# VH-VL binders against q9vpl3, part 1

Every score and structure here is a prediction.

Target 1, 224 residues: q9vpl3
Amino acid sequence: RGKINIQRPKAPHYERARVVAVTQPKYPELPKAKSCFKTRAERTQQQQENPYNEIIAREVRNWLDHSRLVAFFHLSSITADDIFRVRVQLHKQNLHLKSYGSKIIEQAVKNTRYEAIVPLFHSNHCIVFSPDPEKTAALLRIVRRVPQMVLLGGIVEETMLSRNQLVAYAQMPGLHAVQAQLVQTLSQAPGHLIQQLQAHQNSFVQVLDVHAKNQMNEETPKST
Unless a header shows other numbers, all headers, positions and changes below count from the first letter of the chain; antibody chains are not in Kabat numbers.
F, E and O are the ipSAE of ESMFold2-Fast, ESMFold2 and OpenDDE, as the mean of both directions, binder to target and target to binder. V2 is 0.75 times the mean of E and O plus 0.25 times the DockQ between their complexes.
[cut] marks letters that were taken out.

## First folded at step 1 (VH-VL)

Design a1 (framework fv_cemiplimab)
Fold by ESMFold2-Fast, scan of step 1:
Structure a1 (fold): chain C 224 residues (1-224), chain A 121 residues (1-121), chain B 107 residues (1-107)
Amino acid sequence: as target 1 above (224 residues)
Amino acid sequence: EVQLLESGGVLVQPGGSLRLSCAASGFTFSDYAMTWVRQAPGKGLEWVSGISGSGDSTYFADSVKGRFTISRDNSKNTLYLQMNSLKGEDTAVYYCARDEYWGSLEYFDYWGQGTLVTVSS
Amino acid sequence: DIQMTQSPSSLSASVGDSITITCRASQSIDSYLNWYQQKPGKAPNLLIYAASSLQSGVPSRFSGSGSGTDFTLTIRTLQPEDFATYYCQQSYDTPYTFGPGTVVDFR
């Protein structure tokens, strides 16, 4: 079967390999505490934490820490065969398509600069990671052919970008253009960017429910 | 034994339409992506279009985008290329090939004999 | 789009010679490069995939090497059936692109 052959990607990241082992019936034990004493805050947090989610959340944090490009998408119904082909094409460009539960995403980004992305994952979603931010143009080219994936925004060089900003970044030709984009992004308060990302998601979710394929295939207005 | 057999190549007037077919045998057709590659007389190979095993995802070269459509009928083990608004530069031998994926690797491992399409008045 | 170039465009050789064909990509394609052989009037045949992996049934005198932007196909001890046109093809990104081909003629 040709489809099955694409399941042999390059050796996975160490944290990824460990996480795959956890998806088996047996779960790894959490490390033994060095001290038996726990604060009230630590007890409250432990009661809410699932050991499985903690391990997967660490994988997500590792992807975020080691990726200079992160793009997040709303995902509509898509066949396993078609998403598999998208994964293969993305992998060729050193772009890694991952899907995680909303609670895991929330746990991974809590108390980080990226906590603002949590509302974007309320419904079905997926994330693309890459260590190479120059691959943004390749990412957008591939995803434009997949109307089931709706770009919500991303993170480039640890800076949150809206969909329009990420599209603009992809069109910039060199180092000085990248610096200009980062300066523009840094001029915005995190609250303003969060509101922009939330409004963007609401617009795209609404469009997806009514006219998803038409909107995904349309060119972005010149003001993007 | 894997076999691919193209058919449908004929002489067509510029602006005309033509549908090519590729009959596949010797393997589970729906498990494989398929592709069309063309070769103009005396020239090199040019990738034209590709389609996923399910038929839901399609890709095209910029030179044919908007004019050609690729489709497949897995119940008949047949791949199709619908060519519209044909131009003189579309004159070529059109090859059907099986598109193999192995991990992140992709290559065209079996090719048909080709069918000649001539676009001329 | 990724542009592929090959050198030489043609070469003349005798049976028993060792020949090398080069292929260059306009950007890095890692090892996602395939080599095809085409004899006059026939369909192309896959020789090598992933830059260096020999396709089943292909003689061991064929070998490929390279990564990134520069790739080579080497044929050791050329045989009569090796006089053909050779194409490189990148499978790194769509649209997939082929080199212009190298014609290997009998001297």
Scores: ipSAE 0.000, ipTM 0.425, lowest interface PAE 16.4, mean pLDDT 76

Design a10 (framework fv_cemiplimab)
Fold by ESMFold2-Fast, scan of step 1:
Structure a10 (fold): chain C 224 residues (1-224), chain A 123 residues (1-123), chain B 107 residues (1-107)
Amino acid sequence: as target 1 above (224 residues)
Amino acid sequence: EVQLLESGGVLVQPGGSLRLSCAASGFTFSDYAMTWVRQAPGKGLEWVSGISGSGDSTYFADSVKGRFTISRDNSKNTLYLQMNSLKGEDTAVYYCAREGIYYDSSGYSMDVWGQGTLVTVSS
Amino acid sequence: DIQMTQSPSSLSASVGDSITITCRASQSIDSYLNWYQQKPGKAPNLLIYAASSLQSGVPSRFSGSGSGTDFTLTIRTLQPEDFATYYCQQSYDTPYTFGPGTVVDFR
């Protein structure tokens, strides 16, 4: 950057081509999902009009609509072999690791109750989906050994939970009624949850939450 | 399965013209943007030109603008580089490469390369 | 145009060593950075795309990190087949630009 008011060499030609294109009958072009040669301005325009983004956004909405457990992670540099091994371990527990671009996540959650979480996905991220909320404990056990994945928070039974609340949920006995009671007690607006999820990144080993354990301690009542 | 094969590299006099071809197989050619990358003997890689999947958008490095043109024939699965007004500094191995797209972390840059074709510009 | 620089320009290493190559862009390119390996007389091979994603078939000893303007390629337990030239490349804006390359030689 720092080249304000300097035209890119191809810009005049590009603008003339666009004017000609508007006035002539044209065959429909192939979707531009596999074209990579773009200026920044062209890439911005293409993202807004890319039909593949809407198709993938629909896939994300389907995952959100049909999953009773959704967990959000920050993803640091990780090899394809390592992430594949993690996916296999998660799949055995009916946990589905998905990665989507931030623009696609934004499109998927736009006009939904989850729109406010978009800022979480402006950097490297991944999402784990499951129809089974009882698998939260299994999820956290598996990702504990993957320091590249840092838990940010999640959604359980349509209720948005912070990292600490999700850890507390995972530590509860496997009684459905007890877990449902915790979810029903928690009521967080997406805006409030975002502030909690914007907390600085910590390794999973360092996010063992003594406060979450104390919050769930029956013999030692705590107040916030 | 996926393969790119370049051809056309020969010895040419300065000021001459030459057309390179790149034959693609094993994938839907029209779905991918394509690029030419060159490498002068003993030097590094230099991006030369790129073309969108439809062929409607073309891009060039400053060193070749106005002299080179890139085109494709999607019915023949072939990419072309027409080189005019050749200079000694255009002497290089020219590689054809396929471009992916950056979505869902499955996107790639130049994920498939041809073996290259040597162009020598000398008097 | 976006300028790419690499350091070091060359390095000598032994099998079993861990090495790091650095790549810098003249302006932010987000994560639109790729790493390629080129062996003498061969075409380049894609190692890493999107700054940190390992290409299918590439050994797990290769890893990439960074975003914005500062990027690194790490090879943790160098093997004989890893003695090659390594290039970074930005795909954020045209013209696409490569770094000048880093030659990894046998010591």
Scores: ipSAE 0.000, ipTM 0.409, lowest interface PAE 16.1, mean pLDDT 74

Design a11 (framework fv_cemiplimab)
Fold by ESMFold2-Fast, scan of step 1:
Structure a11 (fold): chain C 224 residues (1-224), chain A 125 residues (1-125), chain B 107 residues (1-107)
Amino acid sequence: as target 1 above (224 residues)
Amino acid sequence: EVQLLESGGVLVQPGGSLRLSCAASGFTFSDYAMTWVRQAPGKGLEWVSGISGSGDSTYFADSVKGRFTISRDNSKNTLYLQMNSLKGEDTAVYYCAKSLTYDFWSGYPDAFDIWGQGTLVTVSS
Amino acid sequence: DIQMTQSPSSLSASVGDSITITCRASQSIDSYLNWYQQKPGKAPNLLIYAASSLQSGVPSRFSGSGSGTDFTLTIRTLQPEDFATYYCQQSYDTPYTFGPGTVVDFR
């Protein structure tokens, strides 16, 4: 479907292309046919000039394919010592902090189900990977202590989640079935998601309160 | 009826070992993280160790790290604390307690809602 | 590790008094703070979780407030059964840590 592709805000580029289509290009010394040929050759040469980009892009794709939890962050100015401390604490929880250039990320996710994440990487960024989606809560608890890292969104069990959806997922009880159900609910069409998330959070608070009450010697035993 | 019952507390010599048990009843044991909290005579509470509902993740206070091991048998609804290289400072009443959550890093507010009676461990010569 | 401190270490009060106990964390713990009551020779009982949520079965005269590093437990209209030791405990990060306790004695 590619709904995110249509939703990408490229109005300035679209308007410019439309103006150029209506207005005659006036550079008289270089024929358009040769310009197009040179442009294609230039693109091919540029891609060949940076072979390491493809190797790193393949590494990024491997991380995405083998991680059940991927979280995207905006990264403000931070010292090397501070980011190292964060990386060490994340690693103890099997959370892997990686930083890649936006061009490499675009190259890695092009023509994949992850292409929708490209707009998130137009500024300073970093990504956290983990094979364990249960670590989402630990991730957010650790990052909460790092004001330079701002959560943008993520991918859990192959489902793309916004910042608020990922926070909601992290606040679920430690039951796998409930978390899996939330992920399924959060992947629904836009427009109804806000109401469903509000209902989910309210329902969870009520369930936890009832459960706590039952554990305080107010539980009546049933004969069958 | 929800209940936790500790056993195994005895007098033990310094450098010795001891295993504590906590029998759980009245709730689905495997759905909850479990913990051990101790209290030295006349002193406050100290968190000792925790284990996730599955038993796959374990956590320890720095004072016991490398000496104590926590484990659980979900088929028997029993929690264990294996204490090795015991010191005088380990003398305390040991309580087992039930977490509100499945694991200690779940991100949901955690607390200990059910506590056992406690078992006294004395380490002296 | 996150260090917890409580003030006062002890206080004397009479039945009908309103008392406040303070708990401070060495770093921000959001709302991940619990309060427990312990009577002599007995196991602790959970009073408040998530800084301000009253545990089922606990009298409404108990209330908790605060966030970040500073938290308070308030007992309105103190009853005879409230003379006990009170502990705060953070559940923000492992190892979990308890405050040193506040002893509430009859005056």
Scores: ipSAE 0.000, ipTM 0.441, lowest interface PAE 13.2, mean pLDDT 76
Fold by OpenDDE, second read of step 2:
Structure a11 (fold): chain C 224 residues (1-224), chain A 125 residues (1-125), chain B 107 residues (1-107)
Amino acid sequence: as target 1 above (224 residues)
Amino acid sequence: EVQLLESGGVLVQPGGSLRLSCAASGFTFSDYAMTWVRQAPGKGLEWVSGISGSGDSTYFADSVKGRFTISRDNSKNTLYLQMNSLKGEDTAVYYCAKSLTYDFWSGYPDAFDIWGQGTLVTVSS
Amino acid sequence: DIQMTQSPSSLSASVGDSITITCRASQSIDSYLNWYQQKPGKAPNLLIYAASSLQSGVPSRFSGSGSGTDFTLTIRTLQPEDFATYYCQQSYDTPYTFGPGTVVDFR
């Protein structure tokens, strides 16, 4: 039995090759690229008729459901190169940059708790997903360098946040840090209270001592 | 370095056929839509045809519809323009150009950021 | 098809001058307008995209403005190398169309 050359398998017999070619499941190729030559209207219409829209919509829902941080951005006059750079930077932080058609988003969030985000997608947009809400600060730092990306809002820990709220969230110390601070403060409270109580007592004793001294001075008869 | 290089421009008789090629280098060719723009001698720029990054979508100016075909071979990083039934009015320098934005990004204002040097097609009896 | 017009068709200016070129679309194209510079015997170069975004490597003396149907390209402090023809182009709908061009000559 001739050694099966694993590196260069012999082409199957023509008839077998024909059968294999015909029996190969033709998977509809996902539209790989949206033509830049189509108008927004045409693109939207095409997206509506695409049988893969449902699949993509499910993907969007999955991202939304599994992300603890979701940020929505408006894109203004951004180049492919800029997008690529941003994507690389975000990826290094386990942040995932995605963009979907408005109709896909609508389909994805229809009859869900995310339905309120639909108005954010009327223009050019992108979404950043992360499983880690602590990456919010990192996200904002990266995006600050990209003026073409305008933060519109986000979802953190299943809560919809405005732009300002998201910024504020990023500036807050982590929950653990706050808890640690609270514990420290509480641990110091008894000591402070004791000091205050002692201070009051000492003050009281001093006042009494002064009073006692004054009374003694008044009782000393001027011996003429 | 990002570069486009057109070739195939020659003198052809009216009614003849010609195939132009554009070789791309320095970028991921399949990620970008490509376009042909022509310029008649002493005239302005005219968009001729466009093709998506995947090659699945093609577009044509009315002036060339039915006569011209645009295609690409992403494995060879090459864009093609098949021109049939050529007319005198097709005489021009033909430029291939790269789209500014990724093809998969819908809704972006697109522009042509990289151009080839052009190739001259002359249709004359 | 969307028709593009430019004004003026030609202008003469001196080095150091500020010039403005206007482009008009037959219908609203939002911000899907690009500006190109073409020097004689050379391919066009992208100057401005999305009506007002400066292409990388383009001097800051170039600026674009406008939305809808009316757009302007401004060149501040004109330089000798700015002698060229300038074209606007809409990318709102196919077929993409260019303006007729504006020739900028030096006095």
Scores: ipSAE 0.017, ipTM 0.567, lowest interface PAE 7.1, mean pLDDT 83

Design a12 (framework fv_cemiplimab)
Fold by ESMFold2-Fast, scan of step 1:
Structure a12 (fold): chain C 224 residues (1-224), chain A 120 residues (1-120), chain B 107 residues (1-107)
Amino acid sequence: as target 1 above (224 residues)
Amino acid sequence: EVQLLESGGVLVQPGGSLRLSCAASGFTFSDYAMTWVRQAPGKGLEWVSGISGSGDSTYFADSVKGRFTISRDNSKNTLYLQMNSLKGEDTAVYYCARDYGDYEGWFDPWGQGTLVTVSS
Amino acid sequence: DIQMTQSPSSLSASVGDSITITCRASQSIDSYLNWYQQKPGKAPNLLIYAASSLQSGVPSRFSGSGSGTDFTLTIRTLQPEDFATYYCQQSYDTPYTFGPGTVVDFR
């Protein structure tokens, strides 16, 4: 329907706020546990959603639901100026770079088919969204110039793809029907996805170490 | 209005070092990536190096990696190319250019060039 | 690295002619190709960016086309000031690479 639109809650009108204040029960906050034992109520309270985090998590779910292309990146140290320039270049191609905390990502994808991506976000990260999967090649071209952004994988047409599968997808010319068939062909069995993503993270750490050494040697990464 | 002016080109012995400068005026220097492109006498254009607007990201052609470094001083609107371990094949006119689209690789304007000659 | 090739290496033309220069990339570069003009003893000037977009201040007789690996620069109704060397350059990936150039000579 709408691309990205998060509704900020409006403060209640004066009369309604007054009624809420009068009728709302006023109880002291539960005392902190003094021992190792926690009550059932305390455990339940600790698991309650933060309203602000739920609002942002809804924004993330909206991006996931309305984007046919989602790419995940590890983000090493980068200046505000450099990330701004990358964001501008991406925006020209209808590619939207977003950063969210790992807890918010986890909350957004919990109980969805994308829950397997959560381990990717326990380090510094960013995500690029687009409604147009044909922009995958443009995305990879732009990020090749940014050594601080390392592709981890993505989602194309609701199918999770590894880094190598996403690169292969970008190199294939095709109509929407051909692209959909390719995505289905490249998709991984659901039972093995988490292990494949974890192996990818370990491989990525190795690649990052090699890249860091190349940066110290003033070597520019070669395009593949 | 927008102007780039290179300086520093001179005759250098093989194995020597030289620093080129490019003075920019007429635009917000820090908003643009900058590049160095060289041209050997009677030959074509060869891209040498590029640097982001902030100066934190640098890129080099394979022929100069490990020998050249690119840097900029945004407070002075100046771009630099430090050339070490110079070889005869580095003899060329060196141009600085603005990356007009920043990260797009569109080079406009170009400076007038400065000649570097490496010979014994 | 992406290799660029231009054809022809040189051509002779008269004022009023229409000429076409071809540029080929060793791999697909989508539309990330730029064209430059260089007159003897002068710095290059950007003519066309993103394969077909005319740079501000460049005469409309210049036009570019193509995508993927094959690109063309066309100059309609050649003028005396158009006798120069023309270079294509890919901006798809670093290192950026230029074609070897095409010399456009009188007659």
Scores: ipSAE 0.006, ipTM 0.495, lowest interface PAE 10.5, mean pLDDT 77

Design a13 (framework fv_cemiplimab)
Fold by OpenDDE, second read of step 2:
Structure a13 (fold): chain C 224 residues (1-224), chain A 123 residues (1-123), chain B 107 residues (1-107)
Amino acid sequence: as target 1 above (224 residues)
Amino acid sequence: EVQLLESGGVLVQPGGSLRLSCAASGFTFSDYAMTWVRQAPGKGLEWVSGISGSGDSTYFADSVKGRFTISRDNSKNTLYLQMNSLKGEDTAVYYCARHEPYYDILTGYFDYWGQGTLVTVSS
Amino acid sequence: DIQMTQSPSSLSASVGDSITITCRASQSIDSYLNWYQQKPGKAPNLLIYAASSLQSGVPSRFSGSGSGTDFTLTIRTLQPEDFATYYCQQSYDTPYTFGPGTVVDFR
């Protein structure tokens, strides 16, 4: 009597499977209980666009559009005094610390290239704007001293960067330095190649010379 | 030290007009958004109006929209609330309050408040 | 408009007690909630902003927590000067709205 494997019942014979499939009471799909929870989308649609929010949203867009550096931070429990200190430090570097309601951010970036940033704003957050991407290193230096500010990511030169990418960017030598290095490297390459080519040629010539000398010595009859 | 001093609160008749002032000191006035919040006697707090640091953006509660005007003179470090068509329900202590520093837009929380000025609307 | 509610409306406590006040929003406001203290005949004072950030000069016995719709203000080791009315305020959307207040008085 074959042990009925209760854990993996053998698929019923095709005919039985058909009968079971047909006799399975089609329970009317319980009307998907219109989850009384208006989807976030439905709730958002009914929210009458507050004219004031539109004004703020435009301002946010303006900051985004005119900034070459944008950094997003999560804020942990931080005191007003600490925020003020950080703000002053940032301001001295022409870095602008801003904070907006999530709804305003959503409205501001809706149907824009910045829409992907919306998930970053589900908690306490702040944004730092700068017209100068070279200030990334300065920004990170300042923020490192503020454990309550956690870097989430950013936008540099219209490119979205992860936290790690932003840190890496800050460590990179300036574009000019990189260009200079590249030029230097490129300028050295031909010289090295030429040297190597010349070395091989010289070696070849030497070998030929030796060979020629040996042949000449063999042809000199020992004048007995 | 940050100081806000409201003035102008008096007894007025229904339908009357009144202008409140808030004199600010101890900070760069133009760098801050400002707001008016009122409190009816024995009642809670009600946000009334806000204005950006530059004065370019203003907003009002529905209860006062069309009747009240908010303005500021940054050269005088003064915030104003012009109240027209006053009603009995407008009776309250009116507070001016400062928003977070370095915001040119309303941020929603108020870190410094004046002592308030009482506006009474009664026939 | 976002409606704010508070619980309880009033509570009696003794010096040294730990008390908790709750604030609820009609919709999610993330962490954009502020707490104010008001004493009779005085202007409100900011205690907590962004749900859990302590305002400068405010004693550490005050703490805020919460996100979304439910928030809490906790006062540890209540002091005589803490007897006052406390208001929550949402800064998520305009118009900004306050809770009805919670009166904390002596038992």
Scores: ipSAE 0.021, ipTM 0.532, lowest interface PAE 6.2, mean pLDDT 82
Fold by ESMFold2-Fast, scan of step 1:
Structure a13 (fold): chain C 224 residues (1-224), chain A 123 residues (1-123), chain B 107 residues (1-107)
Amino acid sequence: as target 1 above (224 residues)
Amino acid sequence: EVQLLESGGVLVQPGGSLRLSCAASGFTFSDYAMTWVRQAPGKGLEWVSGISGSGDSTYFADSVKGRFTISRDNSKNTLYLQMNSLKGEDTAVYYCARHEPYYDILTGYFDYWGQGTLVTVSS
Amino acid sequence: DIQMTQSPSSLSASVGDSITITCRASQSIDSYLNWYQQKPGKAPNLLIYAASSLQSGVPSRFSGSGSGTDFTLTIRTLQPEDFATYYCQQSYDTPYTFGPGTVVDFR
């Protein structure tokens, strides 16, 4: 349309109707309350669209891009003082302990070759990053003294390794030939390695569930 | 080629002292932790002592704590075991071995071993 | 201290046999378990590290498995040079400890 019509749009009929409505002797009506509840699916979608999550996901991608060593752990209940001591010991070896929510991890690795790690993060977890893969031995030495941290697996030189393979890597000399051998093993059966990582996590979770169930059964009073 | 050669094993009387040496070649000695493992005649292997690549950290089996000292001279590529207050139960072939990985003696395995040197403690 | 036990203490086998040796730790050592072979009058040599990783130069007929407290060394199609004493060793914590050994001899 023309500019004149845009600049001065009027509807005299509606203006007159509004004046008549305002002068009617009526009690004020409260606005209808709108439901603020959403289904779990709707809430999950809204959380995923949160711009804060994208910022943190970019941080995770940055850690993955600049770390030649990434280790995944299940984290059992641990005090703030104890985890702080572990972080200090790790930091002295250029090892960085981080924890991120599963949604953030999923967003960070979406459309990358590491998308398969997402199932590892369904329970309490933490990740250790380092630019130096030779620090794998130091990492496992420190974590060995922390029973609350259970190694699930990792990524070394952009190659996904099972727990046993990562332990083996830690015990190897820092030679390129040895690392190449482990990379070759992953290349032959990547699906098998992913299954091994998930199976280890599931076995640990099942042990915790059985223990909790046994605790409930032992505490159940008998009424006579 | 990695080579380890032990020396110093002789007959000593109970209560005596002896120093064993292990000459290393074929690798960067200071990059690797080193260990001593002994084997009594007709018996199994017993870990005795270990030392970090820098020499700053040392570890001992309970049976030798306070009596044995482990040290190294990285300029000479040589590992030492100083044995004091020797007992008949210390009679064994003493092996020098290279510890993997070299960053930490608390983890790893022994990938290269010397030929051993026999220490006999008898009167 | 972590105590290591091996079974059997000795076994007799023939060339071409497949044999298994078991190692048990007094507490969980994760996968920090190594296997060594020692021939009479010779120094030990590393066969397997981290429970299941084959050392370079070691024949593929040797394999290791297990985690936690129970570990197994398997030798498929036994060869004449395989008649020796085998030791397991934990590297989980100091003091490092070896199993008592398993003697594999001719039937």
Scores: ipSAE 0.000, ipTM 0.433, lowest interface PAE 14.0, mean pLDDT 76

